# VHH binders against Type II restriction enzyme BgcI specificity subunit S.BcgI (bcgIB), part 36

Target 1, 341 residues: Type II restriction enzyme BgcI specificity subunit S.BcgI (bcgIB), of Heyndrickxia coagulans (Weizmannia coagulans) (q07606)
Amino acid sequence: MNNLIKYSTFLISDLFDVVIGKTIDGNKAQRNENGTPYITRKATRNGFEFMIDGEKEKLYSGKLPVITIGNETSKPFVQEFHFFTGTKVNICIPKLDLNRNHLLYITTMIENATKMFSYSYTINSTRLKSLKILLPIKGEEPDWDYMNTYISKILSNMEKNFDVQQNDGVSDLRSLKDLSWSQFKMDEIFSINSGVRLTKADMKPGNIPFIGATDSNNGITEFTSSTNASFDGNVLGVNYNGSVVENFYHPYKAVFSDDVKRLKLKNYPNNKHVLLFMKVVILQQKVKYAYGYKFNATRMKEQIILLPTKADGTPDYEFMEQYMMRMENKVVGRTTEKEAD
Key: E = the ipSAE of ESMFold2; O = the ipSAE of OpenDDE; V2 = 0.75 times the mean of E and O plus 0.25 times the DockQ between their complexes.

## First folded at step 11 (VHH)

Design d79 (from d76 with A33W Y52S S56Y; framework vhh_8dlx_2; at its last look DockQ between E and O 0.05; V2 from the best seeds 0.00; counts 0 for: pae O 13.7 > 2, placed apart)
Fold by ESMFold2, look of step 11:
Structure d79 (fold): chain B 341 residues (1-341), chain A 124 residues (1-124)
Amino acid sequence: as target 1 above (341 residues)
Amino acid sequence: EVQLVESGGGVVQPGRSLRLSCAASGFTFSDYWMHWVRQAPGKGLEWIGEISHSGYTFYNPSLKSLVTISRDDSTNTLYLQMNSLRAEDTAIYYCATVEVEFDYSGSYEGMDVWGKGTLVTVSS
């Protein structure tokens, strides 16, 4: 897929029926690990809180997959299972028979389109219905095959990286609270490489993910055929501007905005699990840089993070890797997790 | 429901000390870095400092001699001790964190959690 891709705008209401979910209040959500997903306005973890028992009349039991978007957070997530909703969760139900890959592509484009909403002005069902998104086209129609093929390739690359990591069984079951932690500068742990400016005026449509300083959808704000020196993969992309210190792991190759730094480990093989551990560690600094402590290049390099350490005082990357594999293995249906005493 | 509630604000004379509290609920407090931020009248937000889940403190260099941050994980309470208060320390003081969990998805973002603030007025 080397061809130049054409794009056009589409209204959400032309592609989706938009409804508000029937609310189960959080204080009435009866947790049950064998129940049904409870999807809220949470801007993280795909909107997922926990599994619940709920009144059947409040269950979203219609067509799947769908997109959920919370009013205040305006963050789109693809849902593949029937679910209950918290307050003010919009459900975008595709009018066509669209699959997960189509919706993953569309969530990226919704994120791009919603950048203009602020915390003071919430999205609602009416505004969402009139939202215009940019989609690739074939003739006058959305190019569904292109979207599917592109996302399928990205997912295949992610799955390959995952399978490689699962080859290393989990044997370290220590609790985070029982570890030694030490301070490290970001510059000590990571090679930090700048993105490269690529303006909308210079950007050509295409199939390469463009990573911007957004706070959702794995950082993808555009798809482009334009490349530059930032073209890279298997990195942690950390926002330098915009949603400062928000960050995402990119197993696939992408082009990175000058608002996003690419981070790779200096002293350990770069891998998904350690970088996902680092993602959480870095996010804990969001308040400082987003709210009242102005960010600059020196402050990023000097940012102190806490990491688990081995007896010799060096970072315990093996623990971080195994810990995140343990978290990954807790997904329903896996039996490879080793128990600890 | 994740909540942060500040208390301990009020009117205080210049040169005196004051301790603010922040009660946390709805999340595992001991897993999170906690922050203090303030906003003086007519000014933007000013980050005061942070305390890690392991008890390490880091301060805005402009304020480090004036403040001490501590936490009590057994009572889910964050503290800000302020000494030698000046009129310019008059502000609304907020505690804050980012709700984030270690998870396998990798595609989520942290959620900002703020208290509603407590007013400190430094005047005679």
Scores: ipSAE 0.386, ipTM 0.770, lowest interface PAE 3.3, mean pLDDT 80
Fold by OpenDDE, look of step 11:
Structure d79 (fold): chain B 341 residues (1-341), chain A 124 residues (1-124)
Amino acid sequence: as target 1 above (341 residues)
Amino acid sequence: EVQLVESGGGVVQPGRSLRLSCAASGFTFSDYWMHWVRQAPGKGLEWIGEISHSGYTFYNPSLKSLVTISRDDSTNTLYLQMNSLRAEDTAIYYCATVEVEFDYSGSYEGMDVWGKGTLVTVSS
């Protein structure tokens, strides 16, 4: 008997205290010191922009977890760590003691509610407070147990689809906020090599992935039997044309178009986890570039990125590796460790 | 066509405030970090500050003048509020989208799109 779950409408303001972030002034904040997550209106990466050292008075240090939702983007994200944010981000603080799963469920319902509105619908704090969402109910109250169980089941099902037999060894449990961050030039961190021009007309069909400047399908645009000097693997492919700054890790051998740069680590063994960390770091720069603006080779080499650093000022590659291992383990259900990311 | 157009410049007395505007067109303004740069007569370019797509601001620490950068994505406009202007603030002020090499020294490379600039003259 498909137990039909009953839904009812709830106001966001009934469930949450809604506040806005405080403005972060760059004159009083530094990117390169004792990093705390800065959450913005980004529609991706759970709103994470970069790590900053800001004024303590500007820090959201209240109840966790919360939902952040940026103006204009209207994307809700669950935050499980203290963070900095701006005035264009709403912080939804649960009035009840809700956990991550509850909030995840609610974020989905918020998204569904906002989809009913035109893409031009900006959710300011007033509108957000008045937003009505549908929630499952037990009696007249939200069915929190149902929501929790529902999300747990989804997550569990996702985890079951992954091979959990090979657990990545984790020894570093530090969070991103526990680290010092420093600026590095990309050419200090990476060897940067160009792809080679290979036109579709010159491309023979085959089984070798051809990496183009796309933002999807792990960068693979074609399969070819044609190889050239760009033939490479265990590399981060970064687009400098097309979908600029988009990048993908390629553990396999591939041919790279002239619109893609191949990045490898200079001072650390090239490996999946560090490169995947770097992928995220590089993507943080995407906001500086868009279609038509070239992330060209020269600019790429000189591009500054923020990385976790050791006490001696060098990049903490070990942390990056361990962090991504933890993330991988989390995704595949090898661990229940919560990460502040 | 990508275009930036600065406005609001003029002659002002020392100690006064001035707000400059930069109107953007031809691209998705809201997706870009925006910068203010100035060039004083006979001097090189000086980076003033930047604002992220989300409104995060960072300023040149060497500047003694009080500046505030803001943006309105609904109108595709960038702003520079300057307070307590001094003679040394006399310059052509530019807004730009840039591929930046960020450092705290105020040195940047990779300027991409510039406005034509607006002249600010601070004189008694």
Scores: ipSAE 0.000, ipTM 0.205, lowest interface PAE 13.7, mean pLDDT 83
ESMFold2 (binder alone), look of step 11: mean pLDDT 80; pTM 0.801

Design d80 (from d76 with V100T S105L S107Y Y108T; framework vhh_8dlx_2; at its last look DockQ between E and O 0.04; V2 from the best seeds 0.00; counts 0 for: pae O 8.4 > 2, unsure alone 61.5 < 65, placed apart)
Fold by ESMFold2, look of step 11:
Structure d80 (fold): chain B 341 residues (1-341), chain A 124 residues (1-124)
Amino acid sequence: as target 1 above (341 residues)
Amino acid sequence: EVQLVESGGGVVQPGRSLRLSCAASGFTFSDYAMHWVRQAPGKGLEWIGEIYHSGSTFYNPSLKSLVTISRDDSTNTLYLQMNSLRAEDTAIYYCATVETEFDYLGYTEGMDVWGKGTLVTVSS
């Protein structure tokens, strides 16, 4: 006896209140690294531009989490913290009390729905409100438990640790300027493993994320039931084709395109915070690979990065971990303070 | 206003050396990584190298033996020393600053400022 998953269509405006964010123009945004996220209509980097000080009346301070979608870019992103917006940013506020996993599932379905249109199709507020998406159902209602369980199996316990530990375990408050830095080859720091080619023709639909050389959606380009030797998790996925040098942390198991390398730390327990620090360090190499300096497997291994060091000259992984925990706590703590107001 | 102004270009004979300067203003120069990039006539941009706030340098391997990047944080000046110049080194040379700032998502594109360039012509 088998339970087949049934699907039905749902109108975005029936599931969400869709509003346009109160605009702060980019030329008026006061940059502040200790400020609040500035979300624009960028199709990349979760819509994030930089941190700003802004007028409180323009802050999105409502219910969280929400989905943001830039009008012209059609890329949905889940936002878990309060934010300011640039021009033409839609905010989809769930009518039900939905969690991050529900919204991550829904962003995938929004993207699937828009991929079926011609290349010229763009989302604006009117089209977004009338967009229909496919969701799994239980009876006639969305099967929220299925969606939550599906995404939970994809996302690792490290995300749970993020949510639980956001204000504890930080004791190293040094500025980046107070540190010793040294050069390291990436091959000294990471084990670097290739993805494996899996063409769309060989790909079967399923619930395993497939990681491509994209610049958005945490690297996920498909969901598949197909696996190969690239099946791996708790890694940094670094593009060396397509959107070169772009990279994402994957706490969950996924299948990786041959355009993406999987990186794990050699000399420190793999964890979200150190790998997110490494993400930024690797992104500092973006300029040279954009201008004719090809990022291939040999160059990736030999790429020199600067890392903080202890007095003995070894990488200060504890600092890197603490620093990224501190960065997370700035944003999460600000959200918690706002809810207490 | 963040500004980068290159200087030191001109006509130079093959086999000679040339030092280019990049004067920086409007930001704390010592906090930022700096780059040199060039564009030969009719060609795309070519990355030359970079220097970090720590003084560490990295070069395009095809140019590594020919160039040296240095910085003087007391005068807010970036330098490119080029030796044994060849006709193929004729190009507009740009300095640029790019710094990725950390955010709660693990990345951002903090600063991306370029100078207007200085022309180097290697010819008799």
Scores: ipSAE 0.013, ipTM 0.470, lowest interface PAE 7.5, mean pLDDT 78
Fold by OpenDDE, look of step 11:
Structure d80 (fold): chain B 341 residues (1-341), chain A 124 residues (1-124)
Amino acid sequence: as target 1 above (341 residues)
Amino acid sequence: EVQLVESGGGVVQPGRSLRLSCAASGFTFSDYAMHWVRQAPGKGLEWIGEIYHSGSTFYNPSLKSLVTISRDDSTNTLYLQMNSLRAEDTAIYYCATVETEFDYLGYTEGMDVWGKGTLVTVSS
């Protein structure tokens, strides 16, 4: 399409009715793999947490598809099934009969418009309603046909170019929603070791990365020649001070500050893909530790996380690897897959 | 409606102690960890500490020696004991809940609820 597309601004409230989820009563709800999707504020997995049985009165059973947006994450997801959710999730119900492709296009525009939002500045329903997004127009109205065609083309191209066997050893094509997810304690999954205090005054310049409790530069705050008992590699560094819950995978050898915990898998070989998967899983807990709340060692060990599981109840590390391989391939542009995220 | 109401603030002299209270309503107080946070004039928010629903406490290391957090679940009240107050402790003090949308022992509503705050002024 070589023609210049014109864009105009639209209010979310002009396009959507925005409502919030209903509180789930824990006493009346339970996990059930054959139940209904529970959508949360997660920034991944299309917001999907797990399947539940809940009160019908709390179920979103209205028009589909819709867009859900968590307050803190500001991540929009298209939902195509009825679901349960909480009060910190916005449900955007199209005022028009929009299909999945339309909403996918809109989610991208929402993401572009919400880059300023963060945990410190949440996108509540009021702010969301007043959010302006850019959409292609035909005349004065959104060009729905264009959006549909555009997304269709992208999806078609993804399908054509998708070769699982030729893409970095990918063989598992299951989606996140196709999996069973189970609860695990962090200390069941990880060996957790502390960093060691090393002050700037005691640090000598060198070439060894020093990992601090920062949220940027892969956690690297300094380079030193000073080593200590924290010297480690192929490890996930998780902050429990500073930028709490932030974490980075370190394939290289590094020295870790006392504000960073070193996590390694207990029952699976440490590798890039699994640990990167775990990184995302752990980051889902960030909201819990907001406002300077400390993700201390005790809490870290006892922190429960959800992981995909095999039939025997063990974590599906193989899936994690495959999934992250697919993600990597997507990012690198070697393949394009339709993901739940 | 979930509500937190701080009280006990005022003007105090340096070296004195002060106890703040936070009255909680509208939710099952005993099921939630509670936090104290403060904001000094012209500064950002500073986390003071937490008391977990189990009673375990965690503090900002910079303030640990000066503060004690406790709770009374029978009265839905959170407390902050501050000792040896300094001018630098002048701030609005807030109680807050910070919980995920769910816990794995049950389904709970995520909470980021703050009180309106109580002003503590330390001045000679």
Scores: ipSAE 0.013, ipTM 0.251, lowest interface PAE 8.4, mean pLDDT 83
ESMFold2 (binder alone), look of step 11: mean pLDDT 78; pTM 0.783

Design g1 (from e80 with G107A; framework vhh_etentamig_d1; at its last look DockQ between E and O 0.01; V2 from the best seeds 0.00; counts 0 for: pae O 10.8 > 2, unsure alone 62.3 < 65, grease 27.5 > 24.2, placed apart)
Fold by ESMFold2, look of step 11:
Structure g1 (fold): chain B 341 residues (1-341), chain A 125 residues (1-125)
Amino acid sequence: as target 1 above (341 residues)
Amino acid sequence: EVQLLESGGGLVQPGGSLRLSCAASGFTFSTYWMSWVRQAPGKGPEWVSGISGSGGYTYYADSVKGRFTISRDNSKNTLYLQMNSLRAEDTAVYYCATVEVEFDYSASYEGMDVRGQGTLVTVSS
């Protein structure tokens, strides 16, 4: 633990409502690849067994995300979708509106605490409620921002085959106000490809993210094994129905709803940093679409965005990339400074 | 800390004109799209007009095309709406609006819709 980061203990019952899941016995579970996740007390695969049809009254349909933890295995998992449970599965429901990263941090601390518990490896709901975990603090409260940033960095590093060091490749330090800006049609900048309708009734369960027109969960509304012509990766997914102009970068391959457009750069290789710059520029259009100006395929192609330009009037993609790398480095440097001191 | 302050509303006769202003602060004004939104009594908000950061592109709702002109002065951080040939149906509180976004590694999640306190325009005889 770093000397600059303070920690305190917290009781699970102070942070979570702990309930036991309503049991569907595994021998009685009706398997259906188009059904609902069946979460058991096993210690692997995020607790996931298979998809089932179950009695609606036994479905966990409350707040998400939550943590599941089996009595015998004491292995906590973050669940981001509604599910059925097997025997002796605890559900830890956050009292605050916590995100996936907060819960991933907390699962690590639960694992540490359960190893230190003197009563064998078995926990029940009563013991889980009484479990104390160490969390970083700001003042006397959990430091939720620290936990989120820490997990974000860990996940980002795991996605890279090549670690990028701070200041690597960054040589352009101009501020946004010192740039030349010009206007471009979206159609000049992006190849814009529609998603393809795939109804929930036609989806088979699987591990491929399905991207819908939502404003949350990185656009993921389902996991499927079904694919169609929209199967794509390394793109911006931009909503043009539902939560209009909300958009997410997808480095991984996914299937896209017909309410989401897939955008790729025409004249520069797609990468996280340029596309995250583009995300901000596109979000600047949100007001008119929030108040009744319909965003459709024609209007999307003709939508004007402002971009930094080089002296020859073309978009300065290298600046956009380096600028977002600077912003990434600033976040990494801030976290590294806290951990180093 | 995006701050927007509208002014220039008032009572006018049908066929008259008004010029609305919006003073902006707390952000790099020239890089942001700005909009005017209005809300008539008992109705939901309605987007009226928008303008690109440089001022080179303008958009109008069908109900105001040809009568309203949006403009901006980036040296004064000020947005304008020139309203001509006013009709009773233009009676509303007028807001200037933008989306508060930050260039950030996480890319400011949804962006925050920001509008001022509004300025009342009443069109009646």
Scores: ipSAE 0.062, ipTM 0.597, lowest interface PAE 6.6, mean pLDDT 78
Fold by OpenDDE, look of step 11:
Structure g1 (fold): chain B 341 residues (1-341), chain A 125 residues (1-125)
Amino acid sequence: as target 1 above (341 residues)
Amino acid sequence: EVQLLESGGGLVQPGGSLRLSCAASGFTFSTYWMSWVRQAPGKGPEWVSGISGSGGYTYYADSVKGRFTISRDNSKNTLYLQMNSLRAEDTAVYYCATVEVEFDYSASYEGMDVRGQGTLVTVSS
């Protein structure tokens, strides 16, 4: 019996103390990889700009976790560490002892409620405080257990998909500096196939991810039951319109917009690790196209990329795979160690 | 329309040999990774072998390594599988597919993009 979850409206000010960040003195702040996160009003990367050393008095060192919301972007992010920020960033401090999952759920509801806000309509602290969001309720109170369970389930499913448990056997310990690199054309390395135009008007609701030329959410812009010739999986989707050069690996089957090219390896089995390596390689070219140089299909095919090579001059796909396995293991190891602490 | 047509299957004794062929049409064959997949009665699909578009890279399941050889002739749009030292366990319907090797061990091959009707290989004394 899918017990219909009831929702009620809550004010942000009822759930959070909203404060603004303290502006750091740029002359006194310096980039330091071992420093403290600098959170800005960015709409991406969880608001993270870079690590800095700053004045201790400007540090948010209060209760964690919190939600940060840029005034202009209106994008909410959960922060789990102390951070530096600015006056154009709202810090939402929970009045209750909420965990990361609760806040993640709330961020989604904030995003839904703030769709009307734009650069022209700024969500300042006053407007944010008066913002109403929908939350599931048990009685008259938010159902915190439901929210926690819901997010936990999503995260668990995501982790399963990321095969985090696979301690991939690493046999190659070479560094990137130890390798010979050669130039290759993208069409030499990849089969490049186009997406297919599918408008929202023509989309039927469903469970199949639709991949658009976006720079977020792994490229997923919609879910549809409408399939076409672009239906594909285990592929690297590369944007050539919209957020140009941005790309995402799709282990699952999806439908692709005509603004996205589907890349598969010609001379090596498509797999997560090699394609993720390629993702990074392709992103290195983003700067080239950032200033109005169109990344069209022809240019994409002819785009030169640098790849590690074997002694015979062929791409070293095995290295790429092993390297990304190592990286994955490192990331997983860090997360497991942090959970153990 | 993409079409794959497998042939060459039949009855063979243990230790015998067969050569399978797959004729491809409706797409640029030389640009696609090709694989052989088999399905034994009562079992799920099993990836057997793969070959890169250029033919420069070949891959095999552990179960067939050293016994089977995959090859292709791009000028003829044809994929081949030379099967030597056949065993009873090799009995299956063999399919040619445009599926790439997925190193996701949990992946079901039910979602193969394109495959033919298959050719039956029976290894029996």
Scores: ipSAE 0.000, ipTM 0.270, lowest interface PAE 10.8, mean pLDDT 84
ESMFold2 (binder alone), look of step 11: mean pLDDT 77; pTM 0.777

Design g2 (from f75 with S31T T101V; framework vhh_8fcz_2; at its last look DockQ between E and O 0.02; V2 from the best seeds 0.00; counts 0 for: pae O 7.6 > 2, unsure alone 62.8 < 65, grease 27 > 24.2, placed apart)
Fold by OpenDDE, look of step 11:
Structure g2 (fold): chain B 341 residues (1-341), chain A 125 residues (1-125)
Amino acid sequence: as target 1 above (341 residues)
Amino acid sequence: QVQLVESGGGLVQPGGSLRLSCAASGFTFSTYWMNWVRQPPGKGLEWVSGISSGGGYTYYADSVEGRFTIIRDNDKKMVYLQMTSLKTEDTAVYYCATVEVEFDYSGSYEGMDVEGQGTQVTVSS
């Protein structure tokens, strides 16, 4: 079966209603952990900035899921919950009843389309509406089933490598404010291992994710069949070159660039929730390095991070895990409730 | 076997017009989108225009929008490209194609395959 898929061009405006967000009055918006997601033009974190309380009239409460695209970053993200955003963010609302997988596929094609034009291609609302993307087709129509299946396969492959730690019941309901926090060196918490240099010229095509020092696509820059000493999984990849301090959790096996450090917990079993907690903690340091302070390997090891601690002064890994589980449940719960409606 | 035969190219002055034709065979023509692509000298293939299976949707590259018109005849298994207001930068070998791409997980396109020999369009004063 000729594994070649036929593609055709579609206008974004043919597939989506494109609207812009409503500006939130900064004076009326308050940061609230129990609030509503504020989505911005950020190129990372799926556009998520923080949780806020805002005016109900400014809330995007329309059809879900949608794609958000920041004007300046041109990065498309799938949003599965109602959110606040600004006028510099485009909201692409599917004209058809598309699911998350469809939109994930389309986001990839949007990114590809923008790359094809130029590095300087900035997507404003006008350009976005006129943007042409390639989609697989069945006859005259996009092949939605193919897109869905394709994404499902990718996700399934990623999940197989995800040690589904049994969602043990959330028992810790403490807030971050209720905790004692202590300073720790990165080297005290993590074993830090380097990636290995692998050039594109030496890379053979394959299905193994190659993790580069990028701030997008969960760090995946290529897929290769070439493995080396950096081959690893269930690890936090932290960039020390390129998009410095940016980091991604990799539940799957991957090959890592020499520009990426592999972090694993020294005194606690590596798991998704703790490492995701650590991801956020590490990202808090990004501001420090944004203004020219080089985040090299030595500095990474010596970097101080603030962690929740137990009474004995050790990091409270259990809390971190529980906290992230709660967060995940909250996100999933919101998604499942919406799917049930 | 998919066969696409392009014709209608030639030498034309700037501002002139040409009509390209593509004869298709070896597949269910009416169920496929058809495209015109071109390869300028020393450059890679670029997409020019596309038309849906039934002809209800037409799309153009920004560089040719308003100047080129794509049409198809499913009974004759033909696709056409009417080119007007031709520019020197339109000089290329033009191909009729069903866009076949292999999508890799990195989001890159491995390639666009053309089946025909193409037809040369040269716009020169």
Scores: ipSAE 0.014, ipTM 0.303, lowest interface PAE 7.6, mean pLDDT 83
Fold by ESMFold2, look of step 11:
Structure g2 (fold): chain B 341 residues (1-341), chain A 125 residues (1-125)
Amino acid sequence: as target 1 above (341 residues)
Amino acid sequence: QVQLVESGGGLVQPGGSLRLSCAASGFTFSTYWMNWVRQPPGKGLEWVSGISSGGGYTYYADSVEGRFTIIRDNDKKMVYLQMTSLKTEDTAVYYCATVEVEFDYSGSYEGMDVEGQGTQVTVSS
């Protein structure tokens, strides 16, 4: 059964009205734990700083849910409550009646599209409006049902696994600080398989994603009907050239450029959550490759990563899996919403 | 907001020693790998050294291996670079740097380079 999903690009301004929030300067924000959320440019905690009292005229009191995104950090967050903003916070207001799941899917794609921005290259509302994101399609339109079902399945799977683990008392709730960590060479952890050259001249149009050594669009640079020996799925695609060690998880089958390595776990079944843990662990190496540390075949095999370990010194894949399930639950809000009830 | 503040730079003669400091704030310091990068006069940034989040793994650019030592103190949220046997080629503005990447499923970005304002190291006769 062919379950490949087609994708196309969409302009942010076609999907959203983009406005800048009416700024309350943090130095002037009167804190009140019973007040209203103060959303800033920060890249963590849903953009949340603290609760404040603010002037009604500066409150974002329009349609919900919306996406907030700060200029310097370019980190999108879904907001389901009215809020005040700090400086340089964009508010993306859906033109369609989109639900939280649609916006959660879209925030992931916005982040992929904006990751090249930095404090030196600032997003403003105009640049954000011109941003293109990759979305699954049905015909020529966004496949809203697919996006909703995808997010719903993630939430349902996380709830099922959490509930069973919690009831059994088997769930591993340790924080990262409380673990034993050890060094591993990437060659010890992953089978590393090269992509295969497929030039643009040799590509035929189609619906199979082609993965290039880019830092955007989940690695997808083209859609093709051409396949070769690199055709593979449920892998981590890690850039070997270009934006070195930038990497993306591919649950779907794709064709991979010779500039991208396909990584699969050697001693554990390939698993979305473990591979997403590995994505972060590999990205921790990005600084050296961004600043002139040259990559070669020997260095990739010998690249050191740090992983949690069991008492016998082997990687604790089960912890990595459970940890990422917990993080997914907390971020998508299903578990947090249950706890709030 | 993530902030990195470097200090400890200065003027030294070749063969001398210097210790740089980096004070970090605005993030969970103990979960991030930390790095030193430098910008020699009229040149681009180049990576110098890195240290794992727990401090158990360190690594260095070939040009500084054996001469520089990276150290971190997670309780004080500090990273240090002990430099010895300094050469004129080590003259640069030195920056503490990291990639803001989190173990986070939704809404997370792929990584954002973060660096401080820098501290000047000048090695001259």
Scores: ipSAE 0.323, ipTM 0.737, lowest interface PAE 3.5, mean pLDDT 79
ESMFold2 (binder alone), look of step 11: mean pLDDT 78; pTM 0.792

